# VHH binders against Cytoplasmic dynein intermediate light chain DYN3 (DYN3): the designs that were tried, part 32

Target 1, 312 residues: Cytoplasmic dynein intermediate light chain DYN3 (DYN3), of Saccharomyces cerevisiae (q04949)
Amino acid sequence: MDNCNAWDKLLSQNESTINSTETATITAIIYSPSSKTLHQFINICFPEGSNSILDTTLINYATIGWTNDLKENYSVDVYTLIRNTDDALDLLKPFLQEHSSKVRWLILLDWTLNDQKLWLNELSYAFNKIKQLNDDNEFSVWCLNSGEILNLQRHTTVWQSVHIDFILQTLRSFCYFNDSSLFYICEDHTEEKREEAQRLKYQELLKHFCEDRDMKDHIEMVKRSEILIPKGCDSIGLIKTVDERFEPTEVKEQHFLARYMDFIPTIDKIREDRKTTSGIDLDKLYPLEVFKVNIQEELGKMFAKYRENSRI
Short names: E, the ipSAE of ESMFold2; O, the ipSAE of ESMFold2 at other seeds; V2, 0.75 times the mean of E and O plus 0.25 times the DockQ between their complexes.

## First folded at step 17 (VHH; framework vhh_6fv0_2)

Design k6 (from a1 with T33I; at its last look DockQ between E and O 0.88; V2 from the best seeds 0.00; counts 0 for: pae E 2.1 > 2)
Fold by ESMFold2 at other seeds, look of step 17:
Structure k6 (fold): chain B 312 residues (1-312), chain A 121 residues (1-121)
Amino acid sequence: as target 1 above (312 residues)
Amino acid sequence: QVQLQESGGGLVQPGGSLRLSCAASGFTFSSYIMYWVRQAPEKGLEWVSTISGSGGYTYYKESVKGRFTVSRDNAKNTLYLQMNSLKPEDAAQYYCATRGNRYTGDEFEYRGQGTQVTVSS
């Protein structure tokens, strides 16, 4: 069977569905730790209705159109990939090896998954792999559900400001040295009017990122749950304002990875709080292995979806 | 008991200068990041500047960069804000602030009573 040709057909059909006189085309790839995280991200940051067209599967594709605040039309080809194996990014290799173009990478993290200890290693792997697969990349890291920082403080005495700061300074340093934006997404559900204004804010943020526009009006480096740092807006000195004992240049070193994992209280510190009783096997806190799927089955499902939609 | 006391505010003409002070007690001042924040009438609290525990690293709101200078004297437990080339939009109640060892959702959890800065003819 020639699955590569089916993939090419689906991409061609979706790209031809937008008919406008002058429309700029953007390629964006969202790399998510879970289907739930991906669904939340689309609902918060993408235009109304995008959640229905980007159903959450291992790999998905859709074309999303928008008009920005300057009345410019954009066509965004969105690829979504759920992080399930060490080789998940290789699934995008055939697509990325076609025509050379700039790719906007939206690499998702999620404060509610209790996997902060793994974040630096996961980011390092993902960025290195992406740079091997494609030369022209615009990187961004999106940390969803950053309001969970308060809940971590409430559930144990183990989480302190020093841990929150250490994660933040590590992510800022990583993004700084990898020419990446860093965005924390924190939803406020207090009032409907504030929810609407916040969604419009994050939609504007996404559009400006994808369109390579000036984002200086969106910078937030002080409020720890609402961090917004576009590429090029951070510095070693600014990172050190949080805690000057932190050395940003050490983040790339392998010995730092071990120190990072030892300091973050996700696995060992949670176990220390819970060692008095055992309701769940704590050695099973790595859900990545449980998300393994048959790649050919998921690609087949995606092809069947596009084939059915295209017959209309 | 954390205590912060601002002083040095007053009335100044546009283009003038003021130096605000913040006396700190009840905590190890040199170990804490410090902020200046301000609040204009009928407006929310606005961050102005940040300074690290040693005083070696600073960060400023874009509209005050180059005009304001934050500094600290850790031997005297005192934070300063030198404000030059003052504009009418700088008029506000100014507070020094810091945060605790636990994240509460409020970066400016500990503040004093503030000192008023008025910029007009």
Scores: ipSAE 0.787, ipTM 0.923, lowest interface PAE 1.0, mean pLDDT 81
Fold by ESMFold2, look of step 17:
Structure k6 (fold): chain B 312 residues (1-312), chain A 121 residues (1-121)
Amino acid sequence: as target 1 above (312 residues)
Amino acid sequence: QVQLQESGGGLVQPGGSLRLSCAASGFTFSSYIMYWVRQAPEKGLEWVSTISGSGGYTYYKESVKGRFTVSRDNAKNTLYLQMNSLKPEDAAQYYCATRGNRYTGDEFEYRGQGTQVTVSS
């Protein structure tokens, strides 16, 4: 029997900052709408302790080690980036020029931010920008806090099942045509045993995604707050089972974006307050200085960590 | 008042066939996605099949794909499940189900009393 003692367990959990072994190298980039969303995602899907080295208010980098269920060791170079402007992805340019392998993109959305009107446009821009920055990409979209779907219908008169379904069919269609996985993350805090099983499920899902493994056993297309659709597992016909009046092929058309934005219920005060005619400019009222993030300082910290951990 | 009533269950031999029916009333049947779900003793509800409002689009649990066929007659407000090549593991109480205009956390919120399918030698 290959019994593992407590020391072996601790060593396997702490390989992230020191590459004691190197079997296979993976590059992953997490693109998050906020620091809070990023923190939650890492806590749910990454090994324990990953937040201490990956959390950021703008950009960060670290190496995370893990061992999968087949006892294979991986070294994962993880970049974290907060979406603060349209140009945030350009901050990754120097680091993308130094790699020659596939990049796994974990593009985060968050049901609690009340920005669902903006999701399709932001995804379209991000995917197109990423394709300009890097040739070999594996895309995934991760919608955190999908349990908020229930709260939106309980606590507002305007959110209905038709809106939830429309967003789902739009995201599924976008991901289908852009060869991307789509994952809803819903934490259940009612029972400790169920919560732990759910975390283990999402950790295995992340590992399978990053390792290019078969994910057919992870598919969930029925439970609307727990959607899990790996790349290649969806279809136009499956999307239309939700509501057949929805036409998936129209999602890429310019007129669809206006229809999408008009159909989704109101957004939070920050974005709602900036609504005018058609010339909405959110940056005019709250200039970038409100973020109070020193971009040069954050880049300096990331460059220092990269140089220290790099083999180049 | 939403009403769903399943029928057509019974005892069959392995490899046999059954056709389940579900009579629907109290709502605009043709506008709603319909599900078949099943429950074995001391187990939770298990999704089996989905069919769109017109009946043009379907989705099946992998273990029943190719053996089961869901269909609907919107003029008669009736949902069907043709079950062929039945196996002992298909034995369960079968329900037709739909979801409401408001998500309550239960995709199968409206369902009938069910009909029993038993598979034995």
Scores: ipSAE 0.600, ipTM 0.860, lowest interface PAE 2.1, mean pLDDT 82
ESMFold2 (binder alone), look of step 17: mean pLDDT 84; pTM 0.850

Design k7 (from a1 with K61R; at its last look DockQ between E and O 0.80; V2 from the best seeds 0.81)
Fold by ESMFold2, look of step 17:
Structure k7 (fold): chain B 312 residues (1-312), chain A 121 residues (1-121)
Amino acid sequence: as target 1 above (312 residues)
Amino acid sequence: QVQLQESGGGLVQPGGSLRLSCAASGFTFSSYTMYWVRQAPEKGLEWVSTISGSGGYTYYRESVKGRFTVSRDNAKNTLYLQMNSLKPEDAAQYYCATRGNRYTGDEFEYRGQGTQVTVSS
């Protein structure tokens, strides 16, 4: 039986005409731990050529257009930001005040940076800060280079499956309670056809997230390097299937952060040796090249691009 | 040392039922999440179902949800898969599985020999 009637036809016609004629505008912000992580993410998940206008060592802005598989056109205002200082997110404040609409946050983590011990604290800070900066947010956490999980297990004795599972259950719980999606990005460079199919998969995932579309066909909760959990698709019970001794509700408790950091393997010996020898907390120091960045100049470049694109 | 032995497979008509069993030994069974996985000809290993150590939490592949039920008896160190309303696409070699302390590239590194489920028209 068809469910269609005259009323439904009128509604469908109006919606189709609006979608086919108008270009929808989306605001997305990519918050990356490094320029390298940002470059890799854009190369994998964004349309070809996006790196040339979105890469940065601090902050950047560009408008990216795409057409989805439903033939709908989107104009995506993309901000890219490198976590440079504790105040990095404040650099976006002037731009957020002028837009006053829903913002899609793509918060990047990177398995190759050897900073997993810091992830929960950094996510907690970022989510709280973002909620102070903007009221209408759509959150997602993207863990790049998740294939490193295999390398950590294969090439070290300190990383065990229990650590990988604990990080996963922590991230899933955090995202569950903060109404955020969680995506692991794993690149397979063994064959060109698999590599291209994988990029198409991640590009479609990115588009569905930005466009607020149903993502249930993208769920993967079992393959450790390929986790894909759209918001609303997880649960306390599902998280506990990994290891039921983990209590997801504990992630909200004040003392959990200390337990998380204590359980995760120590940052490699090189960093610990430097910390011990120098007496300086190297985890709080910025790279030398980051300190050479002229923040006012880079913001000036970004404002110029923003005004140019916004006039149209 | 870890030993897993599947049984209960066989030939069944579409719409029929089978109950698979998996006898486990050589590890603390009740502490480990267990999996059912399957492999059809010319296909890779396919995850089917997950059950937590106590049996209190389960997860199913969408294509089997509502038809298959995973359970465990920790006193007998035995894992079960009740398969109802079987379809031709369910035909495969079925394995019970668990994960070790190190991920070496195999998502289900500890498996038994498997038991064959055949669904004929």
Scores: ipSAE 0.816, ipTM 0.933, lowest interface PAE 0.8, mean pLDDT 83
Fold by ESMFold2 at other seeds, look of step 17:
Structure k7 (fold): chain B 312 residues (1-312), chain A 121 residues (1-121)
Amino acid sequence: as target 1 above (312 residues)
Amino acid sequence: QVQLQESGGGLVQPGGSLRLSCAASGFTFSSYTMYWVRQAPEKGLEWVSTISGSGGYTYYRESVKGRFTVSRDNAKNTLYLQMNSLKPEDAAQYYCATRGNRYTGDEFEYRGQGTQVTVSS
C-alpha cells in the first residue's frame, strides 16, 4: 500500500488548518475630511462596537480585532486623522519613518460636504504627501454618502448627470493611475433588514481591502451611487464606457486640475471653510505631474547627509 | 423625443443563440453610451452590457462575458446584442437603454418596450 501518499495528503490538510488559527497584524490609516465623516465611516464599515474605540479627535489610535469568513484572526492597528489642520499627515512622520511594513490608507471623501470642486486637488496633495512619507502603501478612496448624488439633482438646477459622470471618471482615472481602490458608500435606512445587509456588505469590503484579498465579488461600475472598483480592476477603456469623450490620461496633466475645478458647480461657504481648515491652498494647483518623485534628488540628499554624519 | 424599439427575441433551447436589435431615434445616437438591461419575473432590472458612443469601448456583466457581444451601427442608429450559449438564467425581457441629462435614481431611464428571450429544454 502507498503510505507515503496518504501521509503527504494528511500533512498538507493539517498545515492549512493550523495557519487559519494565527493572528495577523494590519496597519490602517483613515484620513477624513471631518469628524462627522469619520464617525459615519466607522459606524458603517467597521465591526460593531468600533465607534467607542475610534473617537473623533484630530489624531486617534486603537487596535481592532476581527475574524474573517475563512476563520482567520486579524489585529488591526487603526490610526485616524482629521484633515482640518494642515500638518496632520506630518504628525505621523515619526511613526511612518520607523515602520517598514505596508500601510493601508483609507482616504475619505463625503458627498454631503459640498466640496467636490476641491476633491481632485485634495487627493493629489494627499497621495503625493503619503508617497513621500512612506514607501509601502495600499491606497483606497472612500466616497461617503453617495446617495447625495440623487439629492443634488433633485434639489438644484446646477447639478446634472454630466457633472456626476465627470467626477466619477476623474476619480476612477486618478485611482487607476495611482494604483488605488475606489469605493462609494451609500446607506439605505428604509428597512432594518436592508440596513443590516448593507452594513455586512461594507464590513466585508473593508476586511477584504485590509487583508489584500480578491475583491471580484465587490465590483460595481454601473450604479452611480454604489461604485465599487478594487485596485487593478479598472482600465482606460472601462472608464471611457461612461462617456467616451473623457480622456483619462489627461487627469495627470497640469492643466486638468484647473479644468476640473472650473467644470464642477460653484464654490460655497463649506468649500471656503474647508480650504482654510485643511491647510490646502486652493490657489496653488497640484496636478498629478507634480507628484512625480525625483528619486535621484532624494538619493543625493541622503548621501550628502550620510557623508556629513560619517566625517572624521 | 427618445424612441427605442427592441426586436429579435424568441424561444431558444439551452446552448442556442439569438441576436437582439434596438432601433433608436429622437436623439444623436452616436453621442450616447448605450446599455442592454434585462428583467426576469419577480426580479429587478439587471444590467447586461454597456457600449460607448463610437462602439469602441464595451463592458459586460460577469455572468454573460464571453457569451454575449454588444455592438452598434451608428449609420443605422441601431444597437445589437449577440447572445450565444444561452442558459435558462438568461431568460428575461431585454431592453436597450440610455441615460438622460438628469439622474432620477433610474440608471436606465430611457428604455424601449423590450423583447422577450425564453430559454427552455
Scores: ipSAE 0.795, ipTM 0.930, lowest interface PAE 0.8, mean pLDDT 81
ESMFold2 (binder alone), look of step 17: mean pLDDT 84; pTM 0.848

## First folded at step 18 (VHH; framework vhh_6fv0_2)

Design p3 (from k2 with S30R G53S; at its last look DockQ between E and O 0.57; V2 from the best seeds 0.76)
Fold by ESMFold2 at other seeds, look of step 18:
Structure p3 (fold): chain B 312 residues (1-312), chain A 121 residues (1-121)
Amino acid sequence: as target 1 above (312 residues)
Amino acid sequence: QVQLQESGGGLVQPGGSLRLSCAASGFTFRSNTMYWVRQAPEKGLEWVSTISSSGGYTYYKESVKGRFTVSRDNAKNTLYLQMNSLKPEDAAQYYCATRGNRYTGDEFEYRGQGTQVTVSS
């Protein structure tokens, strides 16, 4: 008798905010690690004044309209979900069971949260769960604050290029095999005109993704903090140009997850090293040339050993 | 210490061809991804091509795809760029490049002195 669920309540609260006039309608779901990451993403990538400061810890809804450069009008029904527990996606089940159109998934990661060890597991869970809950999905992964890559180098000797490249090749491989776009968002606050140009660039990127438009002019695979790889534009060969020893097909295997998590530095690891090192310059203890060779050699041995174990 | 030395530049007519070479020393060349980049007057560095450590995987800027071919000879520690069907827009100082063990914000941290390619119009 009482068939009101969380989604029905949310939708009834917002039904009066949109006119059902002649516009193309898009459904987008933003799956964010935190409220701050979500707020930042909307401020950067959505039209100005589209702030969706949602005063919930779990789920919210807003309708955002825009007109593209072809003078086409769109109404975007944006649902937001904060990762609270492993089962947070189940909150979307009633909505997805009633929904009959394509859903655009914007799955957020954030370089400043110091949780890079968890990224592969979080993505694997989210993609598998979403595919079980809904049949018609368009996936994208958005890594916010990728400028932090440079700060990790500035504030520690533990983070090296090999770690940055390993994360990149892992994310590219994951997205390639899951038919997903991958976008790094690097916001430069140094100069006002650059900041505005970047926001316009990312706004156009979002519009093209949501509108299913050709994105071949939005490809960046070389600048490590500004990676832009639309669905269908990557390949095993292109991923291997970063570091040929990386095997993209291994990313789908469960044992790779443990290796991924073990290889990536943590802030706690960095803090522990500093507690045990008194008055010693860490760069001098690990000369860059020696450390570079050792890390690359060790990574190569791990990949070689794994490939050998995959034979008869 | 990383040493990179480009050669093979020159003056060509539109539609002409050039082959650039890059001699590498001071690092394990066969273990490193290599890049070609270029710089036109009053412009920043522009990425042109990438080649994996074995030479088995390559990637090209869209505007040069089909016209340029990157290759390497790991026995000679040498990187090459075959440039065909040259256009005036390809005129630039060309550099071979590689990356260090730390991300500095400079994607092409190690470069040689470059070699000039001029396309007469």
Scores: ipSAE 0.808, ipTM 0.934, lowest interface PAE 0.8, mean pLDDT 80
Fold by ESMFold2, look of step 18:
Structure p3 (fold): chain B 312 residues (1-312), chain A 121 residues (1-121)
Amino acid sequence: as target 1 above (312 residues)
Amino acid sequence: QVQLQESGGGLVQPGGSLRLSCAASGFTFRSNTMYWVRQAPEKGLEWVSTISSSGGYTYYKESVKGRFTVSRDNAKNTLYLQMNSLKPEDAAQYYCATRGNRYTGDEFEYRGQGTQVTVSS
C-alpha cells in the first residue's frame, strides 16, 4: 500500500504526461500604414478584444492565444508597427535578434488611404529591408478596405477597371516572385450575421496562414474586391487571365516602378499639389516632423511590456 | 452595344457531354477576356471558367477542372465551352460574360440570355 504510493510517484515523475495538448509558439509582425488601418485589421482578423493590447501609434507588442479547429493551442507573439519613416523597421532589430526564428509578416495596405501610387515602392522597400533583418520569413500582403474599389469608380471619373486590374496584376506578380500570399479584405456591415460570418472567415484565414496550413479552400482569384491568393497558388498564366497585355516578369525591372506610378490615377485632392512628380508630394503627405515621437519612451513602454509577457 | 447569344444546351445523362457556344457582337471580342458563369435554381451566379483575349490563358473552377474546356475563335467572334463527364450538380443556366470599362460591383456585367443544361438519369 505504502509501496504502491512510492511507485506511483516515481512513475509519475518518469512518465510525465507528454504529447498532451501543448501551446505552439508563433511570431507575427503586423506592419501597418496607419493606426486606423491597424485597428481595423486586428478587429477583423484577431480574437475579440485584441485591439486593447495591440493598438499603437508607433510600436507595440503582446501575446495572443488561440485554439484552431483541430483543437490545437497556439501562442502568438505579435509585434505591431506603424510605417512612418524609412527606418521604422529598424525599431524591430533588438527583438528580432533575441528570437532569431521564423517570422510571419503581415504587411498591410489600405485602399482608403489614396496612396496606391506608392504601394509597389513601399512593398519593394519593406520586403528588401525585412530580408536584411531576418533570414526566415513568411510573407503576406493584406489589402484592407477593398470595397473602396467600387467607391473610387462610382464617385470619380478617373478610376477605370483597367487601373484596378493593373494594381491587382502588379500585386499578384510582386507576391508571386517574392513568395508571398496576397489577401484582400472587404468588410460588409449591412447585416450583423453577414458581418460576423466575414470576421470568422478572415480569422480562419489568419490562423491557417500563421499555422502553415493548406489554404487551397480559401482561394479567390475572380472577385476583384475579395482576392485571396495563398503563397504557391498563383502563376504567370493565371495573372495574365485578368488582362493579357500585362507582363508579370516586368514587375522586377527598375523601369516598371516609374510606369506603375505614372499609370495609377492621381486623385483630385492630391492633383493640386504643385510639388508632386506623379501628383503625390511625399514631403507634404507624410512630413518627418509629424512622426518625431519620443522613440525612447515608446520603446521603454514596449520593452517593459515584453519583459512582463515573457513570464507567461 | 454588347450582344451575347448562348446556344448548345440540352438534356443529357450523367457522364454525357455538351458543347456550348456563345456568339458575340457589338464590341471588340478579340480584345476582351471572356467568362462562363452558371446559375442553378434559387442560387446566385457561379463562375465556371475564364479565357484570356487571345485564348492563350485559361482558369477553371476546381469542380469542373479536367472535365470542361473553354476555347474561343476570334475570327468568328465565338466562345465555346466543351463539357464532358457531366454531373447532376452541373445542371444550370449557362451564360457567357464579359466585363465593362468600369467596375460596378458586378464581375459579369454583360451576359447573354443563357442556355439551359439539364442532367438527369
Scores: ipSAE 0.829, ipTM 0.938, lowest interface PAE 0.7, mean pLDDT 83
ESMFold2 (binder alone), look of step 18: mean pLDDT 85; pTM 0.861

Design p4 (from k2 with N32R; at its last read DockQ between E and O 0.82; V2 from the best seeds 0.82)
Fold by ESMFold2 at other seeds, look of step 19:
Structure p4 (fold): chain B 312 residues (1-312), chain A 121 residues (1-121)
Amino acid sequence: as target 1 above (312 residues)
Amino acid sequence: QVQLQESGGGLVQPGGSLRLSCAASGFTFSSRTMYWVRQAPEKGLEWVSTISGSGGYTYYKESVKGRFTVSRDNAKNTLYLQMNSLKPEDAAQYYCATRGNRYTGDEFEYRGQGTQVTVSS
């Protein structure tokens, strides 16, 4: 039998419809912090012409078709939701009350939005709410514009590697305990062939995620701007290789949220670059980071002591 | 400032073994995650393995897993890489590395001069 026929191609060109009888059907929901973030995500990770699911509305729906490298045809019913209030996910209740199949959640974060302090709380709320609204979920977290990590450190003294690592270890721990994938999306505009190859890789990553396929060929845990960790590929031990003073199990504790938000710099302090030599707020931030580093070192020493005691 | 010096490289036959060492100074070695990276001629740096500050947590590139073992001796400020079952594709200049307080775009910005591993064809 043909893996792809003329009728399937005709149906895939009929955007915003779900009338397909010869293709596997996937339901995906993209939860985005902004329309700009959503637009970028679709342009990078979805096939050409998928932009039709972008608009100014808070919620939208479209059908996107593709054929994978195994010549299997898929029809993806994509819902998009822009976060505009704390209860934006409730807009999906009418759909989700009637939906009985697996839903693939693509929960977007964006390094350029200056909201990293809020990420853990936003994820905790979203995951808890989604589990209340639907029983059969496949979660993924997609951090767009991760190339901004370099810019944050180039343009201020308040962002340091310890903050980047702390965010990463927190996100990895959160995803590990919630059975979620974690993907950083970084566009490389240095060379056209690298840019195109990376976009093709992200498109294949999206397809593999939606199709529940093995993603071990997509693992990247070392390059800080290009993290790709499919569900099931991480561990407490692997998370601790970044900085073993971080305790992944503490991410689930209520008091950790306050610690997380306190440690992460805000963009308000960062975007005062013309006052960095004279601003006392930036001086205060620097001493706080020195103190935080010392606390992390003490925790690391405590870990090493307990391991050495087990050797005795 | 961070100083790293690798040693232990050499010429070996396919299937042979080598043990690399890395002497560290100028920083608190026992609190730092350390890396082994390698570079073949006209190629970029390739990550090989990671080991946490205490040595309790490790991570390996898939192609070397089961053949290479990273370890450290914090009392001697020394990092090791035991390489077994060496293959021609393992031939490279090997560096021990660590990261600084600021990301400059180089994932392994602090590294030594390296030590050459050559596997005869």
Scores: ipSAE 0.829, ipTM 0.938, lowest interface PAE 0.7, mean pLDDT 80
Fold by ESMFold2, fold request of step 21:
Structure p4 (fold): chain B 312 residues (1-312), chain A 121 residues (1-121)
Amino acid sequence: as target 1 above (312 residues)
Amino acid sequence: QVQLQESGGGLVQPGGSLRLSCAASGFTFSSRTMYWVRQAPEKGLEWVSTISGSGGYTYYKESVKGRFTVSRDNAKNTLYLQMNSLKPEDAAQYYCATRGNRYTGDEFEYRGQGTQVTVSS
């Protein structure tokens, strides 16, 4: 395992003029629905061994170094954050206000969590909140475990192609109007050779996104479990090729959220509250009284890591 | 039951043109997104073009954009692919296709028998 942090520390300690090496600094924030989803995402998309320093049950921070296929060196400051009922995004305020720069947001969704009914409202809330917290944002939505699309239809009679297409057209429309990339991650575990090739593919996708590179060659809009749509590459017309009856501009309307939630098959957690309409009550999703993570302890760990890194 | 039958294939020289047709029956053609796909020897199935139910929205594989035009005549339940400036790499068995009510892992599960396009001097 290469330790890129050691090189960054040596370069900082031996400043002697303007840096002659090709090192650039990136800030990325991963906003995940769960520790499991976060673990899977890091394992797929980040350099080997990144889980040991980025995994969390609430919030974490680490610096990851990489070299891209153009032999350019990057230092990536990565924040990881688990979505909870405590308005978790506010935990980032001190770190965002300290060092203003462009932030790459990786907003995770997970097909295996059986929470697709919640996705549009959760994305709307997150994007709006992020825009309040920081001015210079590069958004992306990453839908993990998209192979579950096939399993949903095999294991239930309720899930049909029309539901899969409706979710896709909704996510594409949301990302289109919010100037965001949309990526589905689908893993094939039948052969080690295929698994390794997939990880290299998704690691390269992550690097291209973080480095603001041209991603035209990564576009996939036809294979429903392998969707890859970089920012700026979609359109209302392209979205309508899936099912022309879907109207992308309606996704921005308040009444659309209720229709979205009504159309998508239910999940057990939301099913328990029959009186929820048009909006999602965050208290019912993750009741605060059963919250087991010690917020002060996790913040303390993160502040200690941040203070050490910031003084360089 | 979905029935699709392609026609119009043949032998052309590089730079030539062909127009493929697809007769459709057994479903409401005018409301369904249709696809053209192709398969060359020893290669997998490759998506070529998509057209919405009304014909108002289209999408093309980058390598054929500007050379191929998909269209449909809903009164005749017929899908078309106009192929211009044909290249040797376009040689394949061409299928019109559509999707069913359940995702089976096959993006193009309903196809006809196909029509062969051969490009050689």
Scores: ipSAE 0.832, ipTM 0.939, lowest interface PAE 0.7, mean pLDDT 82
ESMFold2, look of step 18: ipSAE 0.828; ipTM 0.939
ESMFold2 (binder alone), look of step 18: mean pLDDT 87; pTM 0.882
ESMFold2 at other seeds, look of step 18: ipSAE 0.827; ipTM 0.937
ESMFold2, look of step 19: ipSAE 0.816; ipTM 0.935
ESMFold2 (binder alone), look of step 19: mean pLDDT 88; pTM 0.887
ESMFold2, look of step 20: ipSAE 0.826; ipTM 0.938
ESMFold2 (binder alone), look of step 20: mean pLDDT 88; pTM 0.886
ESMFold2 at other seeds, look of step 20: ipSAE 0.824; ipTM 0.937
ESMFold2, fold request of step 21: ipSAE 0.824, 0.823; ipTM 0.937, 0.937
ESMFold2 (binder alone), fold request of step 21: mean pLDDT 86, 86, 86; pTM 0.865, 0.865, 0.863
ESMFold2 at other seeds, fold request of step 21: ipSAE 0.825, 0.819, 0.810; ipTM 0.936, 0.934, 0.932
ESMFold2, last read: ipSAE 0.823, 0.807, 0.824; ipTM 0.937, 0.931, 0.935
ESMFold2 (binder alone), last read: mean pLDDT 86, 86, 86; pTM 0.860, 0.863, 0.864
ESMFold2 at other seeds, last read: ipSAE 0.807, 0.828, 0.823; ipTM 0.932, 0.937, 0.937

